# VH-VL binders against Stonin-1 (STON1): the designs that were tried, part 1

Every score and structure here is a prediction.

Target 1, 134 residues: Stonin-1 (STON1), of Homo sapiens (Human) (q9y6q2r275to408)
Amino acid sequence: GWSFMLRIPEKKNMMSSRQWGPIFLKVLPGGILQMYYEQGLEKPFKEIQLDPYCRLSEPKVENFSVAGKIHTVKIEHVSYTEKRKYHSKTEVVHEPDIEQMLKLGSTSYHDFLDFLTTVEEELMKLPAVSKPKK
Positions, changes and structure headers below are counted from each chain's first letter, unless a header gives other numbers; antibody chains are not in Kabat numbers.
F, E and O are the ipSAE of ESMFold2-Fast, ESMFold2 and OpenDDE, as the mean of both directions, binder to target and target to binder. V2 is 0.75 times the mean of E and O plus 0.25 times the DockQ between their complexes.
[cut] stands for letters that were removed.
Atom coordinates printed by the task and the answers are left out, and those that the model quotes come from them; centres of patches stay.

## First folded at step 1 (VH-VL)

Design a01 (framework fv_alextatug)
Fold by ESMFold2-Fast, scan of step 1:
Structure a01 (fold): chain C 134 residues (1-134), chain A 122 residues (1-122), chain B 110 residues (1-110)
Amino acid sequence: as target 1 above (134 residues)
Amino acid sequence: EVQLVESGGALVKPGGSLRLSCAASGFTFSNAWMSWVRQAPGKGLEWVGRIKSKTDGGTTDYAAPVKGRFTISRDDSKSTLYLQMNSLKTEDTAVYYCTTDYYEDSGYFDYWGKGTTVTVSS
Amino acid sequence: QSVLTQPPSASGTPGQRVTISCSGSSSNIGSNYVSWYQQLPGTAPKLLIYSNNQRPSGVPDRFSGSKSGTSASLAISGLRSEDEADYYCAAWDDSLSGVVFGGGTKLTVL
């Protein structure tokens, strides 16, 4: 696991750094992400099962007034919604719908890269995606 | 630069009322949760209560010693926080600080005003 | 009495390390983040540590925070005369639905 920071929901025009909370983060086999308020606690406050539609956003380096330089990344879930073409009753297109699941940060570049690598490896092991169920 | 300026502190007799104000600048007041914290002479810090932003419901929370007597309110158009104090007791004598309170799981008070002094005495 | 327990005083000499403890319970420190505040004589409190161990911009790294179970600790290394102040810990208390402070520790630099 890793000591990371979880981005809490944005408050308009507040100092961004005040919205980060420290967490202890684990990635378990099978694509399970667990977040704890501290290392050594028995129960995570949040547990996420990653699926093959999950992805990591492009990593960024952001500067915050209180927290300073933080390496940030989002875990996103990508789904596809069928839409009928304007001029057709039978033709459909699939458009992406991107949901931000969480935003994570670290002041440690080493831990940040290790986390990204671990998540990507677990995502690669998940079963291939298929056509949506009906 | 964030600034908080308290005013309204005065000498009041027991049973009296007083309204404190806190003028905020340097941040978007309407999205901030705000708290009042007090400190009796020679004593420690004591949380009085808070008010959430209107977008988060605008609800208030109070410490047990002031519940039912004190009311926290805000005027977002004036970027001003208020503390209405009724039925004042000698135990309410303190310096009252206005603080920013962005509390969620990691609650803390980032900015503090210089305080305004309330003395409740006969 | 205060809900969080701090020693009423602490002392050290310039250059030394001093540690200030803060003891609580499962409903406050055990479940929630801890913040620390420095109050210089005649001034308003200033945020020194937030979220257990994070420093605001401008707070030197000789100030550090830690938390273990239901207790938290503030460490000040390389003590200076200007560190002479009152120090307070604070945390949300789930059972009280409010913020609780420690009783404060008066640090004297001898």
Scores: ipSAE 0.005, ipTM 0.551, lowest interface PAE 12.2, mean pLDDT 82

Design a02 (framework fv_alextatug; at its last look DockQ between E and O 0.05; V2 from the best seeds 0.00; counts 0 for: pae E 12.1 > 2, placed apart)
Fold by ESMFold2-Fast, scan of step 1:
Structure a02 (fold): chain C 134 residues (1-134), chain A 124 residues (1-124), chain B 110 residues (1-110)
Amino acid sequence: as target 1 above (134 residues)
Amino acid sequence: EVQLVESGGALVKPGGSLRLSCAASGFTFSNAWMSWVRQAPGKGLEWVGRIKSKTDGGTTDYAAPVKGRFTISRDDSKSTLYLQMNSLKTEDTAVYYCTTDLYDEYSGYYMDVWGKGTTVTVSS
Amino acid sequence: QSVLTQPPSASGTPGQRVTISCSGSSSNIGSNYVSWYQQLPGTAPKLLIYSNNQRPSGVPDRFSGSKSGTSASLAISGLRSEDEADYYCAAWDDSLSGVVFGGGTKLTVL
């Protein structure tokens, strides 16, 4: 596993300075992400099952005023929505609909790269499923 | 470089008043949350209070022992933090430090830069 | 009477690993991030750890932090004589609407 920062979902009691929080993250066989409040705990506080429509966003290096240079990536799920063609009563097109599942940050390039490689390997092993529609 | 310089410490009798200043330089003061922390001779650190940036509401919070007696304010045009101390007690004797949190959404709240402190003695 | 509880002293020899504990409650450490401060004799405190386990630029990696439930720990590996100092933990307390500090731990390098 890896010690990363997770972009914490918006909450009513969240301050701007507390949008990110430290976690310990594991990737298990079968594309399972487990997140712990810290290393050594027996139970994760959050578990995510990846499917073949999950992807990693383009990795970025973002600069924060206090933390400095941080490697960031999003885990996204791609589904498709049916939209009517402009000027058509019956023709439709399927447009990608991208949902952000997680955003992770790290100060360690090696840990970050190791994580990206591990997730991509697990995504490649997942069984085929039908195209999701939302 | 980021610097904080406290001033205004003095010997004061119980019941007296004193105003401390903290001059900030090397960063955008108006974006920072500012705090006062004190340390009695030979004792540990004790948080006094804080003031948020104007963009985050400009509100103040105080520790119970000083609430109603001390007032924290800021002048962003002068990059200066103030602590107005009224109704001083002997237990307010301490070195007073100002601190800043230059926080961003990644780092969270903490006291990342400290001044060298200014000494307040309350004695008869 | 500090709100967060630390041992008043700790000691070690050069090269040893030492840990300093910090115990709180659900309203402070249990709900909020922990920071740690180092105070060398005669100086102002310096930020050592923030957000439970993050190091500011310039802090050596032999300093590390951790948090479990309502308690936090500071670990110092490869002890050096210049680590002799007072160490304080701190966290926001929701019930007090303010920052609370531990009582401090005086680390002596033998």
Scores: ipSAE 0.183, ipTM 0.660, lowest interface PAE 3.5, mean pLDDT 85
Fold by OpenDDE, look of step 2:
Structure a02 (fold): chain C 134 residues (1-134), chain A 124 residues (1-124), chain B 110 residues (1-110)
Amino acid sequence: as target 1 above (134 residues)
Amino acid sequence: EVQLVESGGALVKPGGSLRLSCAASGFTFSNAWMSWVRQAPGKGLEWVGRIKSKTDGGTTDYAAPVKGRFTISRDDSKSTLYLQMNSLKTEDTAVYYCTTDLYDEYSGYYMDVWGKGTTVTVSS
Amino acid sequence: QSVLTQPPSASGTPGQRVTISCSGSSSNIGSNYVSWYQQLPGTAPKLLIYSNNQRPSGVPDRFSGSKSGTSASLAISGLRSEDEADYYCAAWDDSLSGVVFGGGTKLTVL
């Protein structure tokens, strides 16, 4: 596992209301993310099962404080919604609906890369999405 | 122990040049973004500039008052940050601090590191 | 003169709650995290608050930060004599591509 920062609350709200909180993050086989308040705790305060529709956003480097930096990545859930074209009565377009599940940050580039690699590997191991049963 | 130690402060004439150094120890310097902050006598804090880590492109940013005159560089092999100051002006007189932020893995919180500063005086 | 605006001075008695304001614009506080620094006389600044409202290790919970829109605030509860210092807010400014500081607030404990 790794020490990370978590954007709180997890869901998007006003930028001014979100902050970074320290966590300990583990990635378990099967694509399970466990978040702990501290390393060594028995129980995670949050556990997330990744699914085949989850993806990592493009990693970014953000400014932090006066001299600091933080490497950031979002775990996103991608779904497709049917939208009607404004000028067409019959044409339907499927647009991706991207939901942010988590935004994570690390000041350790090494840990950050290791995390990304680990998550990507687990995502690749997930079973293919079964066709929706009619 | 994590520490930053600035050096090179001196009395110089307007138009002169000076190079400041900041020696880092106790942390992985090569991964850190480093900044210079100055404080004129009896005045507030003023950001001078920063240099990113090599892994993040190693690029620099400067405050408008020093842009074109000051250059920030780093030697990761020596864990040293530099501030080359050219065409010095009287208004450049200040205590110059090097600083960085670090993540404390034990506490899970960020912490800052500042040197004690080095004094640059530009006077005729 | 400073990009971020702070009151030049604040005061309180021991045990009181004091608040220091920091006003900016959409290009700095409105878009970026706010940090607060404490500077005791004759010393280097110390990070007091980062990410708008987070405390570094060793900073008492008497100190709290908040941000709303283009303004930020530092609150000090249970004021102590040792809190007498200069306080600076800071943020990255997207338009300037640099860090901007407030003018600083001198806090006096009466």
Scores: ipSAE 0.131, ipTM 0.740, lowest interface PAE 2.3, mean pLDDT 89
Fold by ESMFold2, look of step 2:
Formats: structure tokens, sequence, C-alpha cells
Structure a02 (fold): chain C 134 residues (1-134), chain A 124 residues (1-124), chain B 110 residues (1-110)
């Protein structure tokens, strides 16, 4: 597991020195993300089951403090809605709908890359499923 | 508790000037981006402009109707946001709100905390 | 008029689900996330939804937002009389270098 930072949207406050909450993050076989308030706890405070429509956003670097940097990534769920276009012939178009599941960061580039690789590997192991229901 | 208190609203004639203040408390003002948003009587919300924190460059952006007439500034030592309004028009009559703004590349730009507003009336 | 287009009014009865649309363009909703603001009668606006579909602390889960292409929608399920308010969508507009609002939707609970 890794010591990471979680962006907490409902408590986001750019007026504080901390826009991130520290967590301990585990990735289990089968694409299960577990988040703990600290290492060594028996139960996570949040658990997410990834499916094949989950993806990692493009990684970015953000300011963490006056001089610090944090590597960030979102875990997103992509769903598609079907739209029909009528012209001389009927066409069907799928348009993506992207939902942010969570946003994570680490000041350790090594840990950040290790996490990204681990999640990508678990995503590739997931069985194919039909389009997820919203 | 985050609080924003606007002041300085008054009755003023067209062509006149007025300065609004927004006193902030309960957060680190110097790190905050701040906006002014106005609402004419019986009408909707209209963004006036924004000032970034000095750490992020301290730059301003303005809506087209107020460019060149309004100036947003800040005094971090007093945790106060200002709106200098010059060449006032009757169309500037509104309640003026200040806001704390949040921006994150992944979450977007939005106005988090709003003040209660101060009323500006521009009429002859 | 407003850069983002909302219906000027909407109505429903207690317990029903109501949706409020918000239509924009590629320079605003198409490129940037949407936020929604609730203004109860006689009060200042407050943040209701950000990042298209995220609720701030204290906003009940019967409020939900979505975005598709250049359009956004606010849904209110389990409608209550206290939801009677004006609702505004907003987004950053890249071409204007500023925040644009919808014209507002006055929601009446019958």
Amino acid sequence: as target 1 above (134 residues)
Amino acid sequence: EVQLVESGGALVKPGGSLRLSCAASGFTFSNAWMSWVRQAPGKGLEWVGRIKSKTDGGTTDYAAPVKGRFTISRDDSKSTLYLQMNSLKTEDTAVYYCTTDLYDEYSGYYMDVWGKGTTVTVSS
Amino acid sequence: QSVLTQPPSASGTPGQRVTISCSGSSSNIGSNYVSWYQQLPGTAPKLLIYSNNQRPSGVPDRFSGSKSGTSASLAISGLRSEDEADYYCAAWDDSLSGVVFGGGTKLTVL
C-alpha cells in the first residue's frame, strides 16, 4: 500500500494550507481500491470496485504548498449515452459522459508511478462487461 | 467560519464613481481567488470580474460590460477585496456580491462562498 | 441576453422530480465544468453543484447534476416546498476569459 493524499471535494478549501487529506491506499486483486485514514486499520473508510469503464486521467503536477509540488491523477468512470442523428440515413452516435470518482496525489514520484502501474495492471485484468448503468 | 461582508453600496449619479469593499475572515485571504458578481433588481446573476492570489500572479479578468471602467484590487494585510467602479451607468444598478473562488484543473472553476451583498443604485 | 440558456421557469409538486436544463457552447460548457447555484427568496446565492455533478458538504443527494456535450442538467428529486428558489448554471468561458451564467430558472413548488 501507499501513503497518498485524497482531494475531498465537499470539504475543499483553497484558504487552508492543506487542500488534501492524508490516506493510506491499497489496491487489491480484482481492482478493489481501499482507503484508510491511516496504515494498520482493519477497515477502510471507503472502498471502490473498479470496472473496465474506469480510467486514470492524464497525470499532472500541481502546487502543494508555497514551494512544493504534488503529482495528481483522477480516477474517472466513463459511460456512453446513445444519440441518434437523422439525415438521409439513420446514424447512431455514442457520446462519453465522464464522472470523477476521486482525485489522488503523492509528493513521491516513485510511489505515484507505482500506484499508476498497479491500477493499470488491475484494470487490464478485469473482465469485459456491458455498458455500466448510471 | 468563512465570512464575506460587502460594504460601500450607495446611490450615485450616472458618470460617478464608487468603491466597494469586501471584508474577509475565517480563511487565509492571501491564497484566495476572489470574484465580484452582481444582480440587477429582478434579474439574474452576472459575473463582474476576478482577481487571483498574488502567489498565482495577482492578475484580473473582467466581464466585457465593465472592462476599462471597473478595477478589482486586494489588500492582503487587511484581508479586503475592493471594486473601484468608474463611469457608472444605470445598467450598473445591482446588488454586488463578493465570492471566494476555487479553481482546480480537474474540478473546474466555481464560486464557493458568497457574501450577503451590497446595493448600488445608479440614477439621476 | 445570458450566454447560457436556461428555461425561465419550472414547476413541480412535492415529491416529484424536476429537471432544469442549461445550454451553452464549445467555449464554455463544452470545454469547462459546470457549477450550479441556488438562490432562495431574499437571500444570497449559494453553491449547489460543482464539477458537473459534485455536491458540497450539506447539499442533499436528491440534488444531482450532469453534463453532456455543451449542455448541463440539474435534477431535483423528492421535491420539497423549501426548494422553491432561483437556480443558475455557470461555467468558465475560454473565449470571453470569464465566468458566464445562465439566465436563471425560477422553480415553483405547487
Scores: ipSAE 0.000, ipTM 0.548, lowest interface PAE 14.4, mean pLDDT 84
ESMFold2 (binder alone), look of step 2: mean pLDDT 93; pTM 0.953
ESMFold2, look of step 4: ipSAE 0.000; ipTM 0.575
ESMFold2 (binder alone), look of step 4: mean pLDDT 93; pTM 0.952
OpenDDE, look of step 4: ipSAE 0.120; ipTM 0.732

Design a03 (framework fv_alextatug)
Fold by ESMFold2-Fast, scan of step 1:
Structure a03 (fold): chain C 134 residues (1-134), chain A 123 residues (1-123), chain B 110 residues (1-110)
Amino acid sequence: as target 1 above (134 residues)
Amino acid sequence: EVQLVESGGALVKPGGSLRLSCAASGFTFSNAWMSWVRQAPGKGLEWVGRIKSKTDGGTTDYAAPVKGRFTISRDDSKSTLYLQMNSLKTEDTAVYYCTTGLWFGELYYMDVWGKGTTVTVSS
Amino acid sequence: QSVLTQPPSASGTPGQRVTISCSGSSSNIGSNYVSWYQQLPGTAPKLLIYSNNQRPSGVPDRFSGSKSGTSASLAISGLRSEDEADYYCAAWDDSLSGVVFGGGTKLTVL
């Protein structure tokens, strides 16, 4: 498991918001992600079942004044929406519709890479799904 | 096991002072934002105030009825939250609960609650 | 008395669905997340719903939350006798710079 930071949804009032909160994160066989308020607690506060449409976004490095460099990544759920092509009544395309499930951060590059590898390995073990045809 | 244990509740005369304590265990207290919530006999819940972690500025916020009379403080070395109550009024009579938001960003919910300590203000 | 408005009571029979409303304004529910708390007789409150519609670990899926505009709702399906309790909604209020609670709803299971 890993000590990471979870992005908190942004609030309208900046004075009453906090953007990141520390969590302890586990990835279990079968693509189960468990989040704990901290390491050593018996019960996770949240458990997420990843499915074959989940993906990791492109990793980024974000700079914060006090915390320094933080490695960030999003866990996204991808679906496809059928849309009509411009200038056509009959031609369609399938466009990705991306939902952000989680945004995670870590000050440890090694832990960050280990997490990315673990998630990708678990995603590859999930049952195959067929992609929509164009 | 995450636990919060309040203490210090007593019978006090109007105009008096009292200090409540909340002992925290089972989590990293220094990272947590802490709140006090009270409940008068037979009445609903009323938020008293909160204190942020030192890393988030250590600032405090108070509900209007207690502003200027109550002070929230913390001692991270003892994993203890305090509520200093001055100029007590009969309407301050309530069970006082210590709460924490272990989620560190959802200021609008109280994740863990203690069992409460009773403050009675009367002559 | 309270900043958020809840009905003082609600009732249902075992197995039925009950909803409890919570009405606020743009400075609280309209701009911020809603949480719900359950208080069983003689006990401290317990977090039931956070971030409008999320359940903590250990809370059954028959409890659900929703929010629309300046109002929120708690739904309890498959009502059981052990659900008899007081229920409170809460949200941060930007104008008051503090948390505000609803007045509470006493749920009776008949």
Scores: ipSAE 0.007, ipTM 0.590, lowest interface PAE 8.8, mean pLDDT 83

Design a04 (framework fv_alextatug)
Fold by ESMFold2-Fast, scan of step 1:
Structure a04 (fold): chain C 134 residues (1-134), chain A 125 residues (1-125), chain B 110 residues (1-110)
Amino acid sequence: as target 1 above (134 residues)
Amino acid sequence: EVQLVESGGALVKPGGSLRLSCAASGFTFSNAWMSWVRQAPGKGLEWVGRIKSKTDGGTTDYAAPVKGRFTISRDDSKSTLYLQMNSLKTEDTAVYYCTTEYDFWSGYPYYMDVWGKGTTVTVSS
Amino acid sequence: QSVLTQPPSASGTPGQRVTISCSGSSSNIGSNYVSWYQQLPGTAPKLLIYSNNQRPSGVPDRFSGSKSGTSASLAISGLRSEDEADYYCAAWDDSLSGVVFGGGTKLTVL
């Protein structure tokens, strides 16, 4: 597991900065993410089962006014929505609908990279899925 | 670790002026939002005002009782916060605390992360 | 007078749980995050809880915060004599464009 930070949307303010809360993060076989308030606790406060439609966003290095340089990544869930074309009654397209599940960050590049590698490995072990034609 | 040291507290007559200073160390002062909070003898906490970092606009906000009389400023080259108090009233008698409105992890303002030990201002004839 | 309402006093015995309430309105607690501060006798206040329910490093998990609607609560479990202090809630107020504090609660450990 890894000492990480979780972006907490419910604590978003009207200001440019967002709150980051410290967490301890684990990845279990089968694509299970567990979040703990701190290392050494027996019970996670949140557990997420990744499915084959989950993905990691492009990793970024972001600067925050006081928190400084943080390596950040989003865990996204991709679904496909059937929508009608503008001014058309019958023509339909399948468009990706991207939901941000989590935004995670770390000040440690080593831990960050190890986390990304572990999640990608677990996602590859999940059953393959097919996307609808665009 | 973050340290804040207030100074400048004194006994002043009503109508007088006083300037308080707050020396900051242990963090990047230029990125921090800074505020002043006061506490009258035997009373509760009262927010005085704040100043944003230059990157966030450098603007100030004040509580109604001090607006127009008090001015908050900062000198990032000296890592120092100031409170200029004019037209002092007896009800301004208090311990004045310097505080940060960010922490190193969250970057989220509107809570007072680190506090100094305070400097005492007494307004009396 | 304070904008946020707290009971002026609270008490408990060692090992008990005590809860301190903080009541506000839609312009402060109802729309913004709540923080809590502990002030030991003769000392400066210390941040105890921020963003409704988060603890800074060094604050034991005996302290927890919660928020529901326009009210917030601080819970202190496993009371110890060193918890005897004044406790203050605070939130940004949209109508006043400033931080507002509760009146403070003096906690006595009997």
Scores: ipSAE 0.000, ipTM 0.521, lowest interface PAE 12.5, mean pLDDT 82

Design a05 (framework fv_alextatug)
Fold by ESMFold2-Fast, scan of step 1:
Structure a05 (fold): chain C 134 residues (1-134), chain A 127 residues (1-127), chain B 110 residues (1-110)
Amino acid sequence: as target 1 above (134 residues)
Amino acid sequence: EVQLVESGGALVKPGGSLRLSCAASGFTFSNAWMSWVRQAPGKGLEWVGRIKSKTDGGTTDYAAPVKGRFTISRDDSKSTLYLQMNSLKTEDTAVYYCTTVEYTYGSGTYEYYMDVWGKGTTVTVSS
Amino acid sequence: QSVLTQPPSASGTPGQRVTISCSGSSSNIGSNYVSWYQQLPGTAPKLLIYSNNQRPSGVPDRFSGSKSGTSASLAISGLRSEDEADYYCAAWDDSLSGVVFGGGTKLTVL
């Protein structure tokens, strides 16, 4: 696992800003991502099952006042909606629908690259999905 | 270099209004949560309120003494934070600081802390 | 009106270790992290400690923080004349839904 930072969403009844909170991160076989508040805890506070439509965004280097230089990446889920063009009786288009699942950061370039590589390897091992036929 | 520069402080009469500005540079202002903190002459620090980034809803929160009288707003195109002060009282006399807001968590516990501070602008409310 | 209680003053001699206390309740320090701010004479406050015991970049290691129950402490080792300042603790207060500060401690280096 890795000591990372999560862009933390604000929760009901908490009036905290949404910034970077420390987490401990694990990737398990089968595309399972687990997040812990601290290393050594028995139970993750969140577990995400990745599917073949998940992707990593383009990695960035961003600067923050307290956290400093952070390597950041988003885990996104991509789906496609088939739509007919409003001015055409026959033309259809496939529009991407991109959902941000979470945004992660690290101050360690080595840990950041190791994490990206591990996630990509697990995504490649997931079975291909196709629509069932009528 | 991360910098915050406050301006707009003045002498105003009780019941008057005043608008403070805070010019931000050296970071992505549109991603930042911001706050105002004040300090009366010879006294300690007092939190005034905060504003979230537009992405996080752009909502505001205020300390009880200023709620209903003060309004915090932001203009991300100008990287500027504002404090509109109405119905001013002598108790509002203070140096007003703008700050960036950071937070952390551990084991489910949250922290709201002020990372970068400006030099402040002085507001005096007197007849 | 300060919500957290600090001694109004503290003093030490060069090279000494001094400790500044900060006392709260279950709704603030007892439930949430503590931050500390240093205000040198005539200047704006600056962040000195966050998350109870973490230092921002640029803060020397002779400054340290700790928390136990509803109280927190700032320790300054190897005291220097440049440390003469007002020191403030702060924490989120669940009952007030806002940040609360201590009354401040004026540190004098004799």
Scores: ipSAE 0.000, ipTM 0.544, lowest interface PAE 15.0, mean pLDDT 82

Design a06 (framework fv_alextatug)
Fold by ESMFold2-Fast, scan of step 1:
Structure a06 (fold): chain C 134 residues (1-134), chain A 121 residues (1-121), chain B 110 residues (1-110)
Amino acid sequence: as target 1 above (134 residues)
Amino acid sequence: EVQLVESGGALVKPGGSLRLSCAASGFTFSNAWMSWVRQAPGKGLEWVGRIKSKTDGGTTDYAAPVKGRFTISRDDSKSTLYLQMNSLKTEDTAVYYCTTDEYSYGEMDVWGKGTTVTVSS
Amino acid sequence: QSVLTQPPSASGTPGQRVTISCSGSSSNIGSNYVSWYQQLPGTAPKLLIYSNNQRPSGVPDRFSGSKSGTSASLAISGLRSEDEADYYCAAWDDSLSGVVFGGGTKLTVL
């Protein structure tokens, strides 16, 4: 099960450049997404736990100066945010965690679509996220 | 639209110096890692070296046969890559290509048409 | 001398599948991505395959790449006369801190 994709790392410096680079991904049961610099390596350099509130953005086709046409998607991590009412009542609200976003791409539409389908299928199998204890 | 144009190739004597230029257009040059690759007459491809973008450190790497003799530099304001060649040897006779390293893995995405350097008596 | 080993020549007839091999070591192909370049007679090389098996925009799906251990292969299916060219493999070499190329394979379409 490997998926070959492209990733553009995000830098917090406004003057930093961005460059699409190859990445190898595994989607494992239980919503685990592993990222590798090369196929067949034993250890991923990054492991992401997807939860049922994660969502895929609407896929786009974007053009980049050197890389050309890339099919892109964002995986947004939507997490619980605990808010307190003025009169002491605690309420849990689900809010998008845009800053923990992963942007992926591919030059191959079919490979791109197959990857998205695999991720969505695994997300549908995950159990509901529990509310914080009261 | 993406284009690289090499220039500066000439006939030089052994021990001489020569500076090659590569004019880039149609892409954001300042974001790109750039490389030089050469090809001797009737022979295969040989990597010369590369320079990273300024945001990735602007550092250079060179193949052993040219290390200490060749220097790669860039002028992002002019979208131009340079190769300064010193202490030239007959073995440096080749067509020199300017390339982009699109994915920063030593992979040459876009190539120019090349400029010819001949080192001979 | 080339660091990566390719056969000096390969041949096929129109419509056939041809495979070009590229052999390296643990410091190059075994640890890094492989790219392939096509050089048509009298022209500059073009990137044909990158990151072992990916095609740039405009490269037909008849061309495919693969890598296993310290070796890589370029496969050309549905061979056409316009595929007659020199083909080069390349990879970064950790020991040399630079890109190394194969010696090139001249593909003749008979």
Scores: ipSAE 0.000, ipTM 0.526, lowest interface PAE 15.7, mean pLDDT 80

Design a07 (framework fv_alextatug)
Fold by ESMFold2-Fast, scan of step 1:
Structure a07 (fold): chain C 134 residues (1-134), chain A 123 residues (1-123), chain B 110 residues (1-110)
Amino acid sequence: as target 1 above (134 residues)
Amino acid sequence: EVQLVESGGALVKPGGSLRLSCAASGFTFSNAWMSWVRQAPGKGLEWVGRIKSKTDGGTTDYAAPVKGRFTISRDDSKSTLYLQMNSLKTEDTAVYYCTTDSLGYSYGLMDVWGKGTTVTVSS
Amino acid sequence: QSVLTQPPSASGTPGQRVTISCSGSSSNIGSNYVSWYQQLPGTAPKLLIYSNNQRPSGVPDRFSGSKSGTSASLAISGLRSEDEADYYCAAWDDSLSGVVFGGGTKLTVL
């Protein structure tokens, strides 16, 4: 089914002029997220493959103008970066390196929760995969 | 009730300056992206420019015909949007509308409009 | 010379379906959402459609929007005398870093 959401598109660079606005989403089996400009279109303008290292951030509430309360969440990809410990030449620590893939929102709490539940269910179904190379 | 009330429109001579104000009420102004749109007598709509909320960087964008002459600013403590117009030309004669972007996630959405204030540039 | 192209006029009779076109390019309609505005005589414009096909609260479902490639359309079904107005399309233009409007279409209900 279709989910009506708000999105913050990924910037290519500081000169990019991308519109930040409503979109239609489908979450398909296998962790596939499709984005459409209109409901009922055959072809998405963007398709994202989620992997087992993807997560939903902690949901927030943001207020916009006369639209009021918007529920927001980020879809993030988590990898681990090796860093040298202070005072050590040989000891290292692994710290999470978090990449924001999408920032989504909704004016409807019910629709927002339904979307988050659908994404979480599909993430849990994804098979274990080798840790991504750095 | 969400309301935008423009003021400051006047008859001015070419080369003059004028500041328009837009008083906002009924919503949280500090979260809103705000725009100015104008309409010359008997003509179509023309976007003037916009200002983002301070949370989103507070940056401004302007249409080419007004860039360098007009400045958009906001005073969140007074819930007021401003348009400072300098080096006015006869082609700036128009009704000037203040607008909101109610969703805050759009470039060019004009959700709520004021009634407009008339600026006439004539000798 | 508006950047987006609309027919200058359109007409219909009560109960008919009329369509108003809006043509742009890859830098505006082709890459960004389209909005539509209704301006009744002597009044400020009003948001009628946003994000290509969404209706604000209070806009009846007989108004609909669509977008395909670099063109957009506003459809008004069950045309009523109260629909007589000027209609404008708008979109962000990446090349200009600003909003562009169509030239407007005057809809006459005969």
Scores: ipSAE 0.007, ipTM 0.594, lowest interface PAE 8.9, mean pLDDT 82

